# Designs tried in a protein design chat: VH-VL binders against Probable nicotinate-nucleotide adenylyltransferase (nadD). Part 6

Target 1, 199 residues: Probable nicotinate-nucleotide adenylyltransferase (nadD), of Chloroherpeton thalassium (b3qyz5)
Amino acid sequence: MKKIALFGGSFDPPHYGHFALCTLTRELFSPEKIILSISKNPLKGSANAPEAHQLAMAKLMAEELGKTGPVFEVSDWELRRAGFSYTIETLRHFHAIEPNAELLLCIGEDNYQIFEKWKAYQEILQLAHLVVFARSGTQGEQQSSRIIPPERYTWVQLDLPLSSSDLRREIAEGQDWQAKMPSSIAAHIAAHRLYQNEK
Below, E stands for the ipSAE of ESMFold2; O stands for the ipSAE of OpenDDE; V2 stands for 0.75 times the mean of E and O plus 0.25 times the DockQ between their complexes.

## First folded at step 13 (VH-VL)

Design W3 (from V2 with light chain S30D)
Fold by ESMFold2, look of step 16:
Structure W3 (fold): chain C 199 residues (1-199), chain A 120 residues (1-120), chain B 107 residues (1-107)
Amino acid sequence: as target 1 above (199 residues)
Amino acid sequence: QVQLVQSGAEVKKPGASVKVSCKVSGYTLTELSIHWVRQAPGKGLEWMGGFEPEWGETIYAQKFQGRVTMTEDTSTDTAYMELTSLRSEDTAVYYCATGSGSWPYYFDYWGQGTLVTVSS
Amino acid sequence: DIQMTQSPSSLSASAGDRVTITCRASQGIDRYLGWYQQKPGKAPKRLIYDASSLQSGVPSRFSGSGSGTEFTLTISSLQPEDLASYYCLQYDSYPFTFGQGTKVEIK
């Protein structure tokens, strides 16, 4: 059956951790599409890039990833919506567009551990198969396995030490940040002087 | 089994700030999502803000944006709500509230309430 | 913000009466509505979640119905201990918003 993988995030900024997750998903699951869904940031501050730049950098990320396989797309659907958006709403949207596709929802281990607190989490499990990226091995799977049926998720070990929050601080402080992302994204950040207000 | 015990009543002058505490027992704070609700005398309930687990962020009602800060100290299992630049209309009972179960967990556990009186 | 309008603002009924309280949302909120009871001097207590699901330990005379924009709390046989104010809360989207409340008095 047709597989469409969804990565939600602000990509603020994108970094090689995001690239590793996306590349591994492509290789492990061979989805027809991988959608980078730009999350609306309801707590936008001076330390964050404007939404237009988040979208531009996500497009650069999809372009870079697509050089080795043209399956990456960017969705701004969440950005076009009013109000605070939840993953269940994004899944309903893509399910309506692609009702015959299996949706793979890609999430980190920390979110898996609290997944039952997410809005309408049981409907999420009906609409999507979870792909859980874990840093510490089986720890999250053991903690959550009694609530989430085992057929509804796949556990993937990938230890990624990068964080957009740390990177925003590193850029503001002039630390070695350029090596943590592709040059096209680093050039965009520099040209538009993004993240200079992080403290 | 979850208990939320709030700090005692406070009297403040206009322009001051107040910090209300909410100590959790029966669960650890990290297992919960604490929200704050207030009620002015003779008035209804008003949601002020709370932690959203899906985003890992605290969301504030726009009315209080810039004046309210909600924080947590996991070493003492205590949540805090601080409201600055107090006005007489901030006189209210302030509640912390949460739930221990799966979605939707709003709100089967409430603190006893903390009366904050703002008067000149 | 989603405005929640409760009706009536106040009511007085006899013990044994069937009582209904309605909430209207300014936009669709699916089933993501709770009903709360607050007795004088006490913190609120959740009665209903997801529009119609009864909270454990709540008497079965309480029921909820509705979806989208129209919601109803029903007390099938009003009891003296049901003297309270009742609030709906939408939790479909932030900011969460309460209805203005309905004060229920026993004649």
Scores: ipSAE 0.615, ipTM 0.812, lowest interface PAE 1.3, mean pLDDT 88
Fold by OpenDDE, look of step 15:
Structure W3 (fold): chain C 199 residues (1-199), chain A 120 residues (1-120), chain B 107 residues (1-107)
Amino acid sequence: as target 1 above (199 residues)
Amino acid sequence: QVQLVQSGAEVKKPGASVKVSCKVSGYTLTELSIHWVRQAPGKGLEWMGGFEPEWGETIYAQKFQGRVTMTEDTSTDTAYMELTSLRSEDTAVYYCATGSGSWPYYFDYWGQGTLVTVSS
Amino acid sequence: DIQMTQSPSSLSASAGDRVTITCRASQGIDRYLGWYQQKPGKAPKRLIYDASSLQSGVPSRFSGSGSGTEFTLTISSLQPEDLASYYCLQYDSYPFTFGQGTKVEIK
């Protein structure tokens, strides 16, 4: 069966941690494609980049990932919707356009731990197989979810120290950050003066 | 079971601020998502805002944007709702509400309500 | 925003009567609707969630039905203690919105 992997988030900015997640997902599951679903940022006007730039950077991310192998796409479906989107809505959308594909929902351990709090989490489990990326040092394998059946998720141990929030801070403070992402994305950030503190 | 105990009634003048507290027991505040709902005298229920775990963000009703701040003190398991620039129309009973367990948890448990009266 | 139109605004019925309250959403909200009972001077109490799921401890005379945009709360046999205001709540999307409420009086 055709597999499609979904990564949701703002990717603000994208960094090599995201690249690692996507590349590893490709290696483990051999999906037909990986879709980066760009979510709306509730913190508009803060240290976050405008949505247009987030989308642009995500496209750059997909392009860079494409150089490593097939196939990466960016979806702005969530951005075009009114308000914020729940994961179940995103899954329903992609299920509708790809009804014969097995959806792989890629999430972090933090979200896994509170998965029961997600809107229609049971339906999510019906629509998608969870790929959970866990941090190092956690006894994640021993922490079986009370709610998620073992056959409905794959636990992937991967320590990723990079975070978009840290990068935003580093950029604002003028620290070394450019090497933590593709040069195309770094150039975009620099050209548009993203993540600068407004005095 | 979750218990929510709110602070006492408040009387404020227009332009003032009020901060209502909601003490949680039975569960830790970190395990719960607190929302706030108000009700003007003789009127219906109005959602003000609350925490959405899936997004990890506090969401406010647009009507109160810029005037309301919802905060939490996990050390005391107390949630707070502060409303500034009070108007007579803000006279209402304010409720904190939450749920325990899995989604949907809106709203299993309610505070007893806090009457806030805004009058000159 | 999703508007919830609740009807009727008030009703008076006798004990034992079948009572029906309707809530209409301005757009589809699937089954993400709750019903709440509020007695005078008290905080609201959830009766129904997910359109038709009965809250634990709530009498079986209460039932909910509907999906999409039309929802109904039914009291099969109205009891004196059911004197209250009733509200629907959509939690499909933010902002959460309540219906205007229905005041139920007992003759």
Scores: ipSAE 0.866, ipTM 0.934, lowest interface PAE 0.5, mean pLDDT 94

## First folded at step 14 (VH-VL; from W3 with light chain S93R)

Design X5
Fold by OpenDDE, look of step 14:
Structure X5 (fold): chain C 199 residues (1-199), chain A 120 residues (1-120), chain B 107 residues (1-107)
Amino acid sequence: as target 1 above (199 residues)
Amino acid sequence: QVQLVQSGAEVKKPGASVKVSCKVSGYTLTELSIHWVRQAPGKGLEWMGGFEPEWGETIYAQKFQGRVTMTEDTSTDTAYMELTSLRSEDTAVYYCATGSGSWPYYFDYWGQGTLVTVSS
Amino acid sequence: DIQMTQSPSSLSASAGDRVTITCRASQGIDRYLGWYQQKPGKAPKRLIYDASSLQSGVPSRFSGSGSGTEFTLTISSLQPEDLASYYCLQYDRYPFTFGQGTKVEIK
């Protein structure tokens, strides 16, 4: 069966941690394609990049990843919708487009731990197989959710020391951050002076 | 089970600010999503805003954006709702509400309510 | 925003009567609707969630039905203690919105 992996989030900015997640997903599941679904930022006054730049950087990420693997697509479907989108809505959207594909929903452990708080989480489990990326310092499956059947998720241990939040701070403070992402993305950030503190 | 205990009644003048507290017990505040609902005298319920765990953000009703701030002190398991630039029409009973179970958890636990009276 | 139109605004019925309250959503909200009871001077209490799921501890005379845009709360046999205002709530999407409420009086 055709597999499609979905990564949701802001990727603001993208970094090599995201690349590692995508690369590992490619190796483990051999999806036909990986979709980066860019979500809206609910915080208007945050240090986040404008949506247009988030989308641009995501496309650069997809381009870089595409050099070594299957097709990467960036979806702005969530950005085009009114208001914020729930994951179930995103899954319904892609399921409608690819009804014969097995959807792989790729999430972090932090989200996995509160998965029962997600809207229509039971339906999410019906529409998608969860791929849960956990940090190396965790107990792995020992901390599995009681509400998620084992056959509905794959636990993937991966040490990801990078975070977009930290990068935004580093950029604002003029620290060494460029090596934590592809040069194309770093160049975009520099060219447009993203993540600078407002005076 | 969850218990929500709110601060006492407030009397404010127009233009002033009010901060209502909601102390949580039975569960930690970090385990809950607190929302606020108000009710003007003799009127219906009105959602003001609340935390959405899936997004990890507090969402405000547009009507109150820029005038309301919802915060939390996890060290005391207390949620706060501050409303500024008070008007007479802000006179209402304000409720904090939450749920402790799986989605949907809106709203199986309520505070006792806090009457805020705005009068000149 | 999703508008919730609740009807009737008030009703008076006798003990033992069957009572129905309706909420109509301005757009489809699937089954993401709750019903709340509020007695005078008290905080609201959830009766129904997900359109038809009975809250724990709520008498079985309360029931909910509907999906999409039309929803109903039914009290199969009205009791004196059911004197209250009732509200529907959609939580399909933000902002959450309540119906206008229905005041139920007992003859």
Scores: ipSAE 0.866, ipTM 0.934, lowest interface PAE 0.5, mean pLDDT 93
Fold by OpenDDE, fold request of step 15:
Structure X5 (fold): chain C 199 residues (1-199), chain A 120 residues (1-120), chain B 107 residues (1-107)
Amino acid sequence: as target 1 above (199 residues)
Amino acid sequence: QVQLVQSGAEVKKPGASVKVSCKVSGYTLTELSIHWVRQAPGKGLEWMGGFEPEWGETIYAQKFQGRVTMTEDTSTDTAYMELTSLRSEDTAVYYCATGSGSWPYYFDYWGQGTLVTVSS
Amino acid sequence: DIQMTQSPSSLSASAGDRVTITCRASQGIDRYLGWYQQKPGKAPKRLIYDASSLQSGVPSRFSGSGSGTEFTLTISSLQPEDLASYYCLQYDRYPFTFGQGTKVEIK
């Protein structure tokens, strides 16, 4: 059965942490494709990039990833929908267009810990296999979710210190941030003066 | 079992602000998603807003956007709802509500309610 | 927004009667509907979730049914202590919306 991996998020901005997650996912699961599903950001302020720029940067990331292999795609389906999207809605969408594919839902440990709070989490577990990425040194798996059967998730230890939130702050403060993402994305941020404080 | 204890009744003038508190016990505030619902005298229930854990954000009803702020103090396990620019039509009993179980947890636990009266 | 139309607005029935309250959604909400009971001067209490799941501790005379856009709350045998207002709530999507309520009086 062919596999499709899904990464949901704002990717605001994308960085080498995301790059590492995607390439590792490719190595571990050999999916037919990896889809970056860009979600709407509820935070609408100067600290965040406009949706158009988020999408543009995600596409740049997919292009950079594409240099390592042809299996990366960006989806703007969530952006085109009114309001915010639940993960179950996104999964239903991709299941409908790829009914014969096994969906791999890639999430962070933080979301894993509150997975039972997600809308229709039981249906999510039916539609997708969870791939949980956790930083090294965490004991999150030991505090295993009582609701997720072991056969329904894969735990992946990966220390990824980068965060989009930190990067936004660093950019605003004029710190050294450019090397933490592909140069194409850094150039886009610079050209459009994204994540700058209001003067 | 979750228990929600709200602050006492408030009397405010039009244009003033009110901040209602909701203290959580039985569980930590970080384990819960707090929502707020109000009810005008003799009227029905109206959802105001609440935290959505899947998105990690507080969602407000459009009717109250720009006028309501929902915050949390995890050190005291207390949630707050502040409503500004009060009007007479804001006179209502305000409830905090939550759930301790898996989704859907809306809403198996409620505070006792806080009466806010807005009058000139 | 999803509008919830609840009917009737009020009803009066005798103890032992079968009572039915209906809630209609302006669009499909699957089974993401709850029913709440509110007695005078008290906070609401959840009776039903996911359209038909009975809340723990709630008497079995309460039941919920429906999916999509049409939902019903049924009290198989009305008791004096059931004097209250009842509300449906959709939680399919934000903003969450309540029905306008049904006041149940006992003859």
Scores: ipSAE 0.890, ipTM 0.944, lowest interface PAE 0.5, mean pLDDT 94
Fold by OpenDDE, look of step 15:
Structure X5 (fold): chain C 199 residues (1-199), chain A 120 residues (1-120), chain B 107 residues (1-107)
Amino acid sequence: as target 1 above (199 residues)
Amino acid sequence: QVQLVQSGAEVKKPGASVKVSCKVSGYTLTELSIHWVRQAPGKGLEWMGGFEPEWGETIYAQKFQGRVTMTEDTSTDTAYMELTSLRSEDTAVYYCATGSGSWPYYFDYWGQGTLVTVSS
Amino acid sequence: DIQMTQSPSSLSASAGDRVTITCRASQGIDRYLGWYQQKPGKAPKRLIYDASSLQSGVPSRFSGSGSGTEFTLTISSLQPEDLASYYCLQYDRYPFTFGQGTKVEIK
């Protein structure tokens, strides 16, 4: 069956940790395509990039990933919606346009641990197979949610030390950050002076 | 099961602030999403705000934005709701509410309510 | 915001009567609608969630139905202890919004 992997998030900014997640997903599941669904950031502040730039950087991310192999797309569907979106809404959307595809919902361990708190989590499990990326320093598997059947998720051990939050801070403080992402994205950040402190 | 015990009744003057507490037991505060609902005397229920786990953020009703702050002390398993610039219209019973189970958990557990009276 | 229009605002019925309360949403909320009972001087109590799911411990005489924009709470046989105010709540999206409430009196 045709598989489509979905990554939700702000990717603000994208970094090689995200690249690792995507390329590993490709290797493990051989999806027809991986969709980066750009979500609205509920925090919104001077520390975050404007949505237009988040989208631009996501597209650069997809382009860079495309150089490593097929196929990456960016979706701004969530950005075009009023308010914040729930994951179930995103899944319903993609299921509607790709009804014959098996959806792979890629999430982090932190979200996996509270998955039963997600809106319509049961329907999510019906619509998508969960791909859970867990950090090596945690015992996430032993603390797995009891509500997720084993056949509905795949546990992927992957330690990712990079974080967008740390990168935003590093950029603001003028630390060394450029090597933690593709040069195209770093150039975009520099050209538009993103993540600078406003006084 | 979850138990929510709120602080006692408050009498405030207009312009003052009030901070209502909601102590959680049965579960830890970190396991719960606390919301606040108020009810003016003889009136209906009004949602004020609460924590959304999926987003990891506290959401406030626009009516109270800038005037309400919801905080948590995980060391004491106590949630707080502070309302500033009190008006007579803020006279109401304030409830904390939550759920311990899976979604939807809105709201299978309620505090006993805290009457806040605002009068000159 | 989603407005919840609840009707009637009040009703009086006899024990054993079938009682129906309606809640209309200003826009589609799927099945993300709860019903709450509030007895005088007490905190609200959830009766129904997801439009038709009965809360554990709630008598079977309570039932919920509907989807989209029209929802109904039904008490198949009203009991004296059912004297209370009833509220619908949509939790499809923020802000959460309650209906105006229905006061149920027993004749």
Scores: ipSAE 0.869, ipTM 0.935, lowest interface PAE 0.6, mean pLDDT 94
Fold by ESMFold2, look of step 14:
Structure X5 (fold): chain C 199 residues (1-199), chain A 120 residues (1-120), chain B 107 residues (1-107)
Amino acid sequence: as target 1 above (199 residues)
Amino acid sequence: QVQLVQSGAEVKKPGASVKVSCKVSGYTLTELSIHWVRQAPGKGLEWMGGFEPEWGETIYAQKFQGRVTMTEDTSTDTAYMELTSLRSEDTAVYYCATGSGSWPYYFDYWGQGTLVTVSS
Amino acid sequence: DIQMTQSPSSLSASAGDRVTITCRASQGIDRYLGWYQQKPGKAPKRLIYDASSLQSGVPSRFSGSGSGTEFTLTISSLQPEDLASYYCLQYDRYPFTFGQGTKVEIK
């Protein structure tokens, strides 16, 4: 069965935490492709990069990841839509493109904890297998949902000390931020003076 | 069992603001997604806005033109709806509403309603 | 925004009568529609979710049907306690929108 992994996010900016998630997914599941689906950030304010730059940086991320295995692609399908998108809509879209593929939906532990509140979550489970990334410090607090059958998700431990929000603040404050991402992405941020109007 | 207890009736002048509270019991506020619905006297129900867990964001009906703000205080399990620049057509009963359990949880628990009267 | 149009706006029927109320959506909303009952002076009560699923504790004389753009609420045998206004709500996408309501009176 062909496997396609999906990561949603704004990648604003991308960082080595995102790279670690993507690389681990490739190692654990051997998907034929990994799609970086650029979403609108619902918490986005003036501190965020414009969507065109988010897309450009995601493409740089996919290029860097692809140097060690060319399975990474970027999708702007959500960006081309009006308003925010539900995950079920994105899954229906990729299912229509690849009806015979197994979709792996990659989400964080916080989203797993409220997954039953997501629109049409039962259809999401019919269309995709969940890959849940949890920090190692939370493994003793791991709980199985009574609503989500254990065969519909895989729990993956990964410590991710990086966040795009912290990184945006670090760039605005002039801290040493460039080592937290590939040089091509750091160069893009510097060339376009992104995130510096935060102060 | 979720219970929603709202603050008491308010009388306001045009141009003022009102802040209605909705105290949650039986569940913690973080386990719920609170929405607000109003009803003018003798009229139908009108959705004003609510929290969307998938996006982590409160969505407002455009009709209220940035006049409404919905907030939550998880330390007291209390949700708030503030409506500013009040007009006479804002006279209505304001309800908080939610549901426990999985999607779709709209709306099997309602507050008792708060009458806001806007008059000169 | 999705407009929900209910018909009729009001009706008067005898106890025991079969009553139907319709909602039409201006765009397809799949099955993501609820029906609510509001008795005078009270908060609304959910009767039906996902177009046809009966809320626990709601009498079986209530039923819902439809998908896409056309939906019905049926009361198979009207009872005196069913005196209320009835509303549909779409929750397919924001903003959520109610129908204008149907006032049911007992004669």
Scores: ipSAE 0.712, ipTM 0.861, lowest interface PAE 0.9, mean pLDDT 88

